# Designs tried in a protein design chat: VHH binders against Uncharacterized protein F14F9.5. Part 3

Target 1, 296 residues: Uncharacterized protein F14F9.5, of Caenorhabditis elegans (q9guc9)
Amino acid sequence: TSYSTSNGIRLMTFNIWNSGANVENGQQKIAKHILMVNPDVVALQEVYANVTRNLTLMLGHPWVAVERNHEYPDTAILTRHVLIPNTNLSTSGAVGVKIMLRTGFMIHFWSLHLDYTSYGPYAANNKLVDKLDQIMAGENVGRGPQIYEILNLPMMKKWMEKVEDVPIFIAGDFNGPSHLDWTEQTKKIHGDWVIRWPATKELEEREFSDTFREIYPNVVSDPGITWSTVNKFNPEWNYTIPEPQDRIDFLFYKGPVVPYQILTYSGCEKPQRIPFHSKNDYPSDHFAVFADYTFI

## First folded at step 1 (VHH)

Design c6 (framework vhh_podentamig1)
Fold by ESMFold2-Fast, scan of step 1:
Order: C-alpha cells, then structure tokens, then sequence
Structure c6 (fold): chain B 296 residues (1-296), chain A 123 residues (1-123)
C-alpha cells in the first residue's frame, strides 16, 4: 500500500539575490530555507550558471532542475518531482516546463524574472515623473513585451488549450506591482497614482488568478510586500529617497486547482538592512512567496 | 556607444593608498548611479561601493577605508582606497545603474560595465 497524505502541492517563488553571493554561505542558506519551506516546485530568479547543480546536490535526491536556455540562465525551476522530457521552454525572461507529480497529476510551470530597468514604482511613488505615459513607456521596454512573449509562444497556446485538465502556474519576480495593489484605496501611499500595471493586468485578462490577492483581497490590511527585506529607508545612513516597498513577486494560476494558503517568507530571523546584511541567515533581498493548492 | 573605462590600478604595498578612476561616455552622466565591484580569483563578484545623486553605500569590509565619489563636470567616478590589505587584491569594475532602478546594491541592477582594472596588494 502506497502512502499519500495530500492531493495538493506547495509552490514557491524565490529570487536568490545574485545566486547567494551577497551573504556568507549564501547557497547553503538558499538550500536550507527551501528545505524549511518544503515545497514541491520552486521558481528561482537571479540564477547564475551551475548554481542549480550546487543547489540540487545540497537538497539531495530526488531534487532536479531546469534552467532557462542561456549562458546566464537567470531563471530556473527546482522540483522533487519528474521533469517531462522535451517540454522545456525558454523566453527572454522565463523558463517553463511540464512536471509530473508523484501522484500522477501534471502541471505546467513557469519561472520568470521580468526586466528590472525603468522601475515604475520608484519613478511614480517618489514623484520623479509627472506623466503616466512616462511610466507606461518604462513598462513597454521589457516587462510588458516579456509577458506577451510567454503568452504568445506556440507551445504555451497548446498548454492553454488543455488548461481545464492540466493547470498552468506562472511564478516569479515581475519587477513591477500588481494593478490590484495600486488602486484608489492605496493612491495616498503611491504618490497619488492609480496605475493599471500592464504585466499583471494582461494575466488577469487571460484569466489567470493572483493567488495572494485572491486569498487576501484587502490591499490595505494585507499588502503582501515582497520587495525588499534589506533595501529600506534609513535616514541614519543619509538616504535621500526612500525605497518603494511593493509586492512584485507573484504566484499566478489557471486551471483545476484551488489555493488554500499563501505566505511571504524571510526565515525565522529579521534580516539586517544594507549595508549590514553579509551575515543574514535569510540570503535574499526579496521575500519568498509560497502557496498550497488542492486539485479538483 | 556607452563606455566605462577604469584606470588607476596597479601593484601597491600593504597599508598604502590607491585611487581608481572611471571615465563615462556615450550617455548623460548625471542621469545614472554608479558602483564599484571587485572579483578576486576563485570568488564571486562583490559590491565594494555605490553612489547615487545624494547617497553612498559601502560594503562592511571597506567602510572607513574606501571612499566613492563622483564628478559630474568631468563625467567620472572615483574610488579612493586607503589602508590597503592583501585581501583587497582583485579585478575592480566600474558599473552604471539606470535612473529608474533603485537596487544599487545588486549586480543585476547595473546596465553597463567597464572592462576592469587589476589591483594587487603585495609586498
């Protein structure tokens, strides 16, 4: 008799901050925190070549990895389950793959890291620009086109045709907030801006659900900030402009699953702010995000 | 064409000083933030110091010894390195950061990089 305790999965997205280079023993700490969260599948961002090899060795059998097909992968997927051969997909900002869970259920999973240049919240929240068109021009440099690239890929269109049977997840660092978070209710803390951020809005229009906002619909009481653990305003350090704090790491889903919990994660110890971060136990400047889903 | 050109590296004895310069061209200098990174053999590239329009940031290993500065009139960035130690031996890179970005402590946030200048601290 086989023992199976759950008809569910735990998914995690984790920007690993220059592959752990910014803290002492960073890669060991990355592996440690992945094991503490105990996910089934992990979307990684800021992945340098050969880092997934080191991480899978530290995590142990049966962990395996797939990297974006590039000299510097940037995005990767780790899983304790089976990567289906010849289903790997790469775009300018993402890697996707089909995974068969030990239960026999299958999922399609994307790890993404969207363009970091022309960061809209910095310009908008600190009132560095006075026209919405300037912010939208920044979104159109990389982030918007990168989402369109994923959604318009021929194999992704085939995955979408089967979404009623095999769920699709899109997880990662969007380098931009959600249109659900910059609303009339929050404009006072966002430089008086209400902005329909295009990357997340496009996913909503394609009927993907934002797991965090679905479980926590009140943006004021539950902001779910993921950027940053270490880049904060600190007047003692002579910072002249505060760092905008936003939710920019997301878990999106479409298909026959139901989320039942989601958390932001930075370990058990409060990370020390830059420049005092080198001995932090938690190795990233992003909160990780993980969520639990049941199949229906 | 955007270019960053480092100079001022060389061989220096422990306890002495060295000044690195980075000359920037091909863009509006005042619209960018800048950083100095270093990479020693067998180690990851690490942030040494960064400078925005109004703030500076230093790695713990160099605070009190190194000073980053910028000269907008000369389109140049400087790293004044005092009390040099053998562990400061590395290839030093100048990097430029987008004005819309604010992750000046992260390597991935820098859009343009110089070729690097070697600093060797040995007797």
Amino acid sequence: as target 1 above (296 residues)
Amino acid sequence: EVQLVESGGGLVQPGRSLTLSCAASGFTFSNYWYGWYRQAPGKQRELVAAISSGSTLYADSVKGRFTISRDNAKNSIYLQMNSLRPEDTALYYCAAHSTYGFRWDQESSYDYWGQGTQVTVSS
Scores: ipSAE 0.000, ipTM 0.144, lowest interface PAE 15.7, mean pLDDT 83

Design c7 (framework vhh_7yz9_2)
Fold by ESMFold2-Fast, scan of step 1:
Structure c7 (fold): chain B 296 residues (1-296), chain A 123 residues (1-123)
Amino acid sequence: as target 1 above (296 residues)
Amino acid sequence: QWQLVESGGGLVQAGGSLRLSCTASGFTFSSYWMGWYRQTAGNEREWVAFISSGGSTTYADSVKGRFTISRDNAKNTVYLQMNSLKPEDTAVYYCAARPGSYLYTREADYDYWGQGTPVTVSS
């Protein structure tokens, strides 16, 4: 038998691709893969009405959920720990909450799904735009402002005041790459662009750490691609233009924790590409990402 | 029903300033993202500035450093402060509103539009 002291936490972010609708038995498969990863807290994206209720029933006691306060939640948080009453926060693209772990440690946790329109990597990688300003227009009206909205929420400012005692995590689908990934070293595979993507850059300026890039600092050897697992071509253009492969699902942290492991996850078998995806065991077109942290 | 009512337009000399206002009714203004667009004679509408429900702002390159967008949720009003005006800024200015989750620069992605307020900048 093994002896362990639990002073660690496993966090997961998982875009569940239209709430599992694209795959046979999708919601059962979502619950299955969450249980296989065995996280403490899960950020979910592409969550439609009643999906978290169904998932928590499938996951069983003690799993609970909180959804973004909207008729179509889109973002949700699942945890096997305690959701602290009256700490729920909602913005246009995110839900946040305070969680007390069974160990007594507390965290502040955000699940986000940033605006999906004007996908910059698609335009940049395939040279469909001539000027950086055209890409930045998409970033500056959706994804960038949604990050700013989270960071400038009054209660989030109070969480930031206490970050040295209670860590903050921001996890989710950013619908954009990291400024750390589109550099001089990688521009050959990015349509000859070097782009400092605003959403991730804003988090860095507020001293959040990108867990994947901290553990794997070499973007060339460890790109950490999270989208797309199944679609290699954009269907809007009759599948003639390649879909960019990028890391767009992130786990950010700030405060008294140290990450020691991070992985992308797509189950045990390779997903079949569209249109042969319906029987895939892994129910998403995104890789999930999970990370292990130790409290200090 | 909903309304967006623009005001503050008019004639101004080059180098001058104007402040446009847009007052909203019939929807939960504080949760909506607000934009300003303009249209010149013979041309398509172009985006000028946006402000999120949380107060983050972005500007078209042509107006950056000269125009400032702001909002007052207590008054259900969005403002566009236009400084150092140029003849090229002559246009009809429109305010527009959309829910945050669907934010985009395309006209078709906005739920609510005002009737427009004309701005003429003399050389």
Scores: ipSAE 0.000, ipTM 0.122, lowest interface PAE 18.3, mean pLDDT 82

Design c8 (framework vhh_7yz9_2)
Fold by ESMFold2-Fast, scan of step 1:
Structure c8 (fold): chain B 296 residues (1-296), chain A 125 residues (1-125)
Amino acid sequence: as target 1 above (296 residues)
Amino acid sequence: QWQLVESGGGLVQAGGSLRLSCTASGRTFSSYAMGWYRQTAGNEREWVAFIYSGGSTTYADSVKGRFTISRDNAKNTVYLQMNSLKPEDTAVYYCAKDSYPRYIGSWEESEYDYWGQGTPVTVSS
């Protein structure tokens, strides 16, 4: 079943959990779930060498891919539309490209996987730090600078100059929550912290919209958790305490589109939690997120 | 990527002392928080001590007052001074960058550039 229209687009972000290695027939299952969702463009994270080649073969014509320019790509973009030659961009943790849809509409699209070290929710929820500066120090090492790097790339500045005509999407695993989610209303479940997480805050200040939070503005009733499908207990403590559950996979947009639907996705069967995950039909430890937009 | 190399473990009598060292190679060390963890024969990994980039420290209740964490940014090294050792302190001790790193969706990758190889400490009674 197709969800695409001639004046619309479906975008998906999907962390594929060590390229499907943790689940039996993982790469086949990744391809299966992409086809079930039927997106126009997919941001992939945890992509290792040769994986996008295998996935595009399994997805079939006309699917194509672009990988971050690195020996271990980590991020990639899949699409059933046209990748515009010589528009691919790479930064630490991200790949971007210009795509021409078969309808003739163009988009600029980023897949990102931000630095996974110094995971803020571990420090905050387990009360391991007593000052906000300590959490922010972790954010300022990798994740914050990686967003700054994308936004300050010369070609990205050119894309931003044309954003009123060609929308820009930034999709991926941010390895951190949204500043919109750790508020006064939610501090009780976040170790009594209100934290304006810098990666998402910087995108908001550059006038990108968080698609999920735009459609579901109430963080209490609609938390939109994407981490995790299978990690319910904290591996740093030998699974003896709960794993912090957060929304860390986002779809951001700027420019002449309007979102009208967004969903978190983990297939038709509830994934079994670690250590019983090896036969899961859904091959990831992240929920995928997909959203529908119409062009204006 | 970071490599962490722990050293200084060994066999010691109850009441004795050991100083563990962890040397980081690769990335810039001084901007990161560093932690020490231990894992007993029962496979229970537990946090021991944490030192922030600015030098402030925190300790698990079981070691508070006996262990001291410190760092030398010029040497890219973090230390754990263990005093008044007890048989209950017997474990493999691990150094971790940034304390509590999130692993990227793999059982094996829990070992990559977040943890050192470990240094065993045995305290005899």
Scores: ipSAE 0.000, ipTM 0.120, lowest interface PAE 19.2, mean pLDDT 82

Design c9 (framework vhh_gocatamig_d2)
Fold by ESMFold2-Fast, scan of step 1:
Structure c9 (fold): chain B 296 residues (1-296), chain A 125 residues (1-125)
Amino acid sequence: as target 1 above (296 residues)
Amino acid sequence: EVQLVESGGGLVQPGGSLTLSCAASGFTFSSYALAWYRQAPGKKRELVAGIYSGGSTVYMDSVKGRFTISRDNAKNSVYLQMNSLRAEDTAVYYCAAGPTYYRGSYYYPESYDYWGQGTLVTVSS
């Protein structure tokens, strides 16, 4: 706890692929890569019971955790700062909490993992559908409603009222691309589709900023792919066709901060593709994403 | 007890037609999406056609214009009308029911809540 802190924060989102179960010594490797990135706050997805307890033990003092209030948490937040008591919020796909940084600055932070079913890129890229409404029906069952659930919580509405003083971050695995990424410029690699994905579009309409696309506005030169490190061919077709590669892990913010750096991360060694992944040093099938912000 | 029971499979010549039927029981049929999957020998299961609770449909590209999926909520049944059958349509066809029109990859093990036992369709002379 003897940090000399800057007027900035590093935030990370990290889907930990079945809590590290798909890679040898996965939980130890998850902790190792978190320490290598050196974030202030981490959004975790695919978190099973007791995993955050093990991770905080491996990370050491002063790391603490909060899990979504469920028998199988799925989402969790890790931080080396102070979790404010009685500010925990849980929805079907997310956990949120108020954090006080060592600098005395406060943030509101969400870790989310949206519904993985009816994955839109499979329908679009494999040409399984002929109308946009068929893809949107998949979005409107789980992923869209889960964003609405977060935004419509009474306490979240209070956080939004104070957003000009206390920034709000929404970080996680959206299980869907950004409306900023499936445009006329990219339709050739997306089955000829231009799709205004509703989860990210709803956040834009509520004036949240997509950190990656703000810093890298050119979707062609800077796609920012986060799915997948290891899944390059579609296992449903016995690896005979490409797996859609998309940016589906996001860091959104609203309030008095300015981002100045963002990176996708998969460690120092290139992960081996499925099925050769079990000894990978980097334990996830997702890239992690981390970003640096300065308080205004 | 939840059951999906397929029928209508068999041997058919190229260019022929078959109608597969799936009778469902033990759940609220009208609120579920239903799908037909197929699996050829040595290959993984693939989505052929799906129908949402609201009636919207999806098809794999190779069957568009040849196959039609439909549902009858009063009879708790889903159908796959297959026309202009080809040798490559030879597979075991499975009926599936879930809260979504289909689910993703091999790594989403609970792609549907309920599955039938399958019905064999052989297209050959």
Scores: ipSAE 0.014, ipTM 0.236, lowest interface PAE 8.0, mean pLDDT 86

Design h1 (framework vhh_8pnl_2)
Fold by ESMFold2-Fast, scan of step 1:
Structure h1 (fold): chain B 296 residues (1-296), chain A 124 residues (1-124)
Amino acid sequence: as target 1 above (296 residues)
Amino acid sequence: QGQLVESGGGLVQPGGSLRLSCADAGFTFSSYAMAWYRQAPGKERELVARITSGGSTNYADFVKGRFTISRDNAKSTLYLQMNSLKPEDTAMYYCAKETTYSWSGTRYTTEDYWGQGTRVTVSA
């Protein structure tokens, strides 16, 4: 049997690399690639003041936006559907909102950007630490607590109580790999580490599904790398060691939907690596990720 | 389009001075560590100086005592004051915004955002 697109949604997560500042005509290129992907809802990261207003003007009617409630928003949600008034939520690393689709279906949607400090793959891949506790200490100062903050919001707990009727999506840049990706099967390319990364593991324990890994369960054949399009060698070591390449941008879901397609996206032209990136057609140092779901 | 824009490069005699500027788009500048890098013809890009969001500075050994990095958060501008210039300082100079990672007293830094560069030539 075939899936009906009339009861489907396309969701996208897109870290826009300093709001497009690193690439010529970056904001116009961000809007162009959003239109080329044609999503229903977009989680944006690295969003600065006035950027979502500019993007919605470029995208045209009916696109609307909500930003994290902060002087520097960082995270935002764009949609061609209806943002439900008085349902927006903000945490230190995320913005969430209830969306009513034109089909009449409702969703709860989060855009997140977790703490970028103490990046575990730098230490692990380059064998710069020798104990798991050192990796976990880095996870426990920002990224782990930020996931707990989202899950423990009173309103989010109410969304979770209704999840069997209204699905919840958590999309964004986790600044850390999945526990599903750093396994015995992949340890050879990860400095001989097997690490159960806590942010994604916590979502699994709360029964959220990792859309990419559900559709592509073999991490060896389908790594799904999202970091990075342009950072291939670490400049801190004078470009002498590889920049860790990982899947760190995720689409999680819980509730009455079924994913049937997911892709990483960097446009039609291969991005030029740093420092030759300024004229890249694709304006980000992250791959975007988009997925198609049908409602049950 | 908002990006890092370097200026102030030029041709100077040995012993001369130049002041480089790097203007940011005017958002989040104060939250980032900033750095100056340089790349001489046929050489790899190398760190010259770094300044944290809090104002702490770090310099490459080959410029210590001659170069001073500073920032003006109100103007979203990074500066490099270059004194006692030598022919060996001839390079394209790049401005960068940086992320910072810290583990067990070791800092991991990487360049998030690059400017297009400004040329410095020191010749007799």
Scores: ipSAE 0.006, ipTM 0.178, lowest interface PAE 10.2, mean pLDDT 84

Design h10 (framework vhh_gocatamig_d2)
Fold by ESMFold2-Fast, scan of step 1:
Structure h10 (fold): chain B 296 residues (1-296), chain A 124 residues (1-124)
Amino acid sequence: as target 1 above (296 residues)
Amino acid sequence: EVQLVESGGGLVQPGGSLTLSCAASGFTFDDYALAWYRQAPGKKRELVAGITSGGSTVYMDSVKGRFTISRDNAKNSVYLQMNSLRAEDTAVYYCAAESVTIWGSTRITEYDYWGQGTLVTVSS
């Protein structure tokens, strides 16, 4: 790369599949893969209470964590940098915090996990409905409102006022595809639907950039699938038909950074599909996504 | 044959309590995660509470502190203790079982087995 690593950051988003409960030695494997990726900041989803304490102990100093303020946190942020006291924010689907990097640069960082019910691709790809409003029902009651909640939080509005100086990242499991991925070019694999998914569209309208699609603009050649590593057949029919495979884990940014690399990640060995997943080295049913950015 | 049979539903006044039970048969219960879902008329089916084979629990935000999920492996049963019931809790409650995960890792349709449901009505 032509970029200096001293002015760069690596960000990762990682749905940890019931806090590692679905694979043998899952939490140890989660920590192992975080260390292998070597990120600066990690957005975690499917986090049980106190799991981040165990993970930070396994990762070692200087790793620290913040969890969403809830008995079941679900979302959390891990970092090797400094969490700024009294900047924690919680919404129904997300946790956000201000981080001071070792370099002295500041970022605002969100980890999110949007509502998983009424998954749109099931209705669309299986041709279970003939009206767009039926597919959008889950978006309008869960996922869309959760994005709106984050963007309209009073402190988030203040972070947006400072975005020209302090970049904002929104990373996580959106439980829905991108409006950039369900286009005329891809409709034949999506039940003949072109769908402008509202969660990602709302972020675009607020001028957040989708890091993966910015670096890989061709959705056909570079789909960037993150769902799923192990769910390859549709559970609605006892795993007898293909499971819709989509990019649903995203890294969004706004502010004075430039991304120069992004990868989907599932470790060094191919995960075994359900039901043969229990001994997988990679502990998740999602691909992780990590990206490298340079500060401007 | 595999079956999940819910019981314990009924009519209760606001502020009252009910215990739902789900009796399972036909599979290795101890290896499965169990969950309670509910569906009100005109609304989507939603996860209320889940419990893993190891005993870890999860809850929907609106029932937190009011509902408790538990399991009894010796009786092949899962329970939902519902306290301080509200009109908004009125729904058909379903028991679900899955060998892999209580969430389906973000997919409610990943449960291997479902019960037929039990009606809970909270009104005067």
Scores: ipSAE 0.000, ipTM 0.118, lowest interface PAE 17.3, mean pLDDT 83

Design h11 (framework vhh_7b18_3)
Fold by ESMFold2-Fast, scan of step 1:
Structure h11 (fold): chain B 296 residues (1-296), chain A 124 residues (1-124)
Amino acid sequence: as target 1 above (296 residues)
Amino acid sequence: QVQLVETGGGLVQPGGSLRLSCAASGFTFSSYAMGWARQVPGKGLEWVSYIYSGGSTEYQDSVKGRFTISRDNAKSTVYLQMNSLKPEDTAVYYCARVETYHSGSLYTYEFDSWGQGTQVTVSS
């Protein structure tokens, strides 16, 4: 039942927390943990100017990279494989590209970082609002439109037409939970809310699969929390309200692949919480997420 | 437009040598980096060597010291001299044009145009 390396691919999404600025030697630690996970393709978030350059140089040949076409890139893709020229795409929250794997298979891959403002779980978990439409208004201004933007790009529509032959992956920090995670079974820990979060719901309606929830369908036993490794209290409220702990970093796929493993990752040592985080070996306040797929 | 034509493959004994040639046309050859990749039976495509437009070279660790990449800009040709060949070097070898890709203010590479491939078989 083991899978062949010739038919397998490892994908990783990794929010690098202010480009590694919050820990000592952060960029070197980011590169180290990427190499330890040994992925084929990495979606990065919180990428500032020159950071893609620095990380690519630290990883060395054959690593190549593409970043969002903006003065403040925020998102980037790193890979050990071949970036196909003239296929890179940029939106307000994402970068996408076609990759030819050294196995000969091709994929379409997105790294995204959705809008972080008006974070719904703050209000919902602590019962700060009493109407669902108040939470949804925030989602409709930022995160939902950014997913819609990706799905409605002309080139992305062309990729969707070929999805039965070339799989599409959407990986990144959604800055919001999954509609699969805020259910009747979990409402007691979510301020009695059941919320069908728009960004992940839209991907489901376009027939993308949530890799983590597919492999771990029980949200109660396998919550898969990805934020936060270091922050337990909300700074916006003078650190007196507990920080919501949610799965907000996702690997979505569509097309002729089958996932067989997914893990949240924070290295071999438990990260120390704020304010004792500066010497953490693992440089992020997010868990990284990586998954293994085989081609059909 | 872009055309890459490979020659020089064949059957060789372990420890032997072969020289692959790739004739390029349809672009300004001297302005592009060129490379060689190979498809090993039962494995995927793997890069072998890379030569920058300026003549600097890079090699996969398993071929370093045994293979030498070179170019002749006057002939628009890239070469791969393969010495001390091993059975593990048996593969279809592809010549490829390498586009220098700008990522932010960085330059890296992408293989974009490929030759038809030439078979190299190392067998006793």
Scores: ipSAE 0.000, ipTM 0.156, lowest interface PAE 12.7, mean pLDDT 82

Design h12 (framework vhh_7b18_3)
Fold by ESMFold2-Fast, scan of step 1:
Structure h12 (fold): chain B 296 residues (1-296), chain A 125 residues (1-125)
Amino acid sequence: as target 1 above (296 residues)
Amino acid sequence: QVQLVETGGGLVQPGGSLRLSCAASGFTFSSYEMGWARQVPGKGLEWVSYISSSGSTEYQDSVKGRFTISRDNAKSTVYLQMNSLKPEDTAVYYCAKGTYQTRWEGTYVTTSDYWGQGTQVTVSS
């Protein structure tokens, strides 16, 4: 169970694995788990066109949605609060919007899904590359530029100017680990690599805080793995090579809030691994992540 | 924008050979791993071969010794040389950027520009 104060907010990020297509009654199960978590705002990834219409119908009044402005949205935001007209923004990997909470507090909120190709942990853990520059080249074409695109939007720069009054949240599937997680302390489980992953490092340099690592600073005792609930072996190798398990779903914040709780979530029943996943109660191959913040 | 264009498919008799080519654009080709996957009629997507940026290669057991993957960084092209073709090799062959960690769900094969449009290979007499 969780409690919200009059000055509190619960945020969730949830990759919904092909809009629930991989499990029986997937969209109903997505809506069920959102209601069980009871968030104020949800960042969704792997969203097909019009899926949020069905989800908001299942969630009921007052839930509303905004999708990334694209034929295949991929990212969306759900909220039981008010979407401010004419504040929605779209980039190649993200959707952002200004939300007015029922309390009258305002937030700026991003849902993102970064490039999934050239996954660094797979290359590093399986020793497919021998130079750090090869991994960084992969990051610098897709994932890094997508973070840069968000941070350099003119409207986002305006949001950053007001961040001391209106907090900014960036939530989603980064398709890469945190630079805080691939350190000297963890290199033995990461193919002997220490890697300063650029997407999360760029957010740190812009003074965004990684909510999970702030609350759980010990990466060894609290890894916070978010991928995968069902994929333990790489399907590209006919399931013969272990799939790297990493924290790749993040909740970042900047501005006048204090986090006091964060959890990874996969429901009450442990998901069955691929290929036995079709009847899973929890409909995703990612853990959801949710966090509670107090406004200051 | 990433583009992958496959060519070289067609009809061939059992025991024959085909060479598939994939012309890539929109990214720094030499920095990325490349691969080939195939979709067999009535079956799901199946990984075929992989080549690292340094030139290391790996193959699915059923094609090992018969197929050879190679790359030409100057031409931003990856190749699949297919020898001793069998009826079981009949499939749509897709070129893929970044064979380490991709998602094999139908959405990424059919709608993602990180996968080519595919080229049909039919092995029949």
Scores: ipSAE 0.000, ipTM 0.125, lowest interface PAE 16.9, mean pLDDT 81

Design h13 (framework vhh_8pnl_2)
Fold by ESMFold2-Fast, scan of step 1:
Structure h13 (fold): chain B 296 residues (1-296), chain A 122 residues (1-122)
Amino acid sequence: as target 1 above (296 residues)
Amino acid sequence: QGQLVESGGGLVQPGGSLRLSCADAGFTFSSYAMAWYRQAPGKERELVARITSGGSTNYADFVKGRFTISRDNAKSTLYLQMNSLKPEDTAMYYCAKEVTYWSGDEYTYDYWGQGTRVTVSA
C-alpha cells in the first residue's frame, strides 16, 4: 500500500445517503470525501449493489471492499488494507470481516445499518405518547434484535474470545440515539424523556466503548450530532416542526486500542438543507464520523 | 488502465517446456498482484499461479514443481515457466491483474489479457 506504517489506525463510518443518488455526481463526491479524510477502514451504509465496486475503482489501488451478502447489500466495508478471505459475516443489518493492517496488526470490523422504522426520537417528540413502551416499539422489534443477532453469531463469539489480542470495532448508523445522550442533563430538549436506548446499552453491557463519549464525556457541551446535515425540519408535519437532531452514527470498540481523536465530518462547505441539497459538495444527509486509535 | 498482452504459447511435445510472458503497457505493474489462469477445452477457467507485489507465490496443486511464476518490475512483465508439460496442460492461458474489489470469498480480476494458446501433443 501507499500508506506509511505506524502504530495507529483511522476508522470512519459514513452513511452515503441512497448511494449518492440525492446529490449531483454523488458517488464521485463520496470517493472524494473518503480520500480527504484518509481513513484506513470505512463502514458504509445505504449501499446499493455494485456501488462498492465503483467506489474502489474511483479510490484506486489498494482499496478493496466487501458487501453484506444480500441482493441489496445496504452495508459494506472499504479498506486500503487486506481483507482476510473467508472471514466475512452477514446479518440482517450488518457485515463484518477480519482485516490485516499493513503494520501486521489485525482487527475485526463491523459495518451496520439498523432498522429505520419506528424511529424512537419521533415517538418521544410526540406529546401524546405517555408510556415508554410506545417509544421503544422500534427498538424492541428491529434495532435491539439486530444488535443481539450480531453479538450472538457463533463466529462473533469466537472473535470475542480473542478480543484481548485482536480488537473488535462496531461502526455504523444505529438509527437510534445513545443511552449516554438522553440523560437528566438533556431531557428538556428530548420531550422531557430520559431514555436508556437498548442498542447502545447492550454494547456497553458487553464492554464495548463508545469512542465519542469516551473522548467527549459532556453531552451538553459536546452533543456530537450526526443526524442530520440537511434535514432540519420534521417532514411528518410538513416541515413545520424541528427535526430531532441526534447522534446516531457511532464508532464502538473493544480490545487493546486507545482512541485519541474523533471528529464529525461534512466537508469544508456547509451543506444546503432540503430541498436545495442537489448541488451540495458533501453528498450525505448524515455527518460522517472518524476516529484515530493507537494499538497497545 | 494498462493493457495486458500474453505471448509465448505454441505447440510442444510432452515433456517439453514453454515460457509465457505477459507485458503490461501501463506504469503501475509493480503495485499489483498478478496471476496466470488457464481454460482447457470443455472446462471452466482455473487459477494456475499467483504472485503478489512483494513476490510471494501460490500454485495450483496440479502444477507444483513443474511451473514457476515470476515478475520483472523494471520491464513490467509477468512470466510463467512451464516445464515437464503434459497433454492435460493444453489450454488457453490468461494473464490477470488483481483489482481492488473483493466480492464474497474471492478476489475479482479487472484486467485480463486476450490469452495465449498452449497445445501439448498426445
Scores: ipSAE 0.000, ipTM 0.113, lowest interface PAE 19.2, mean pLDDT 82

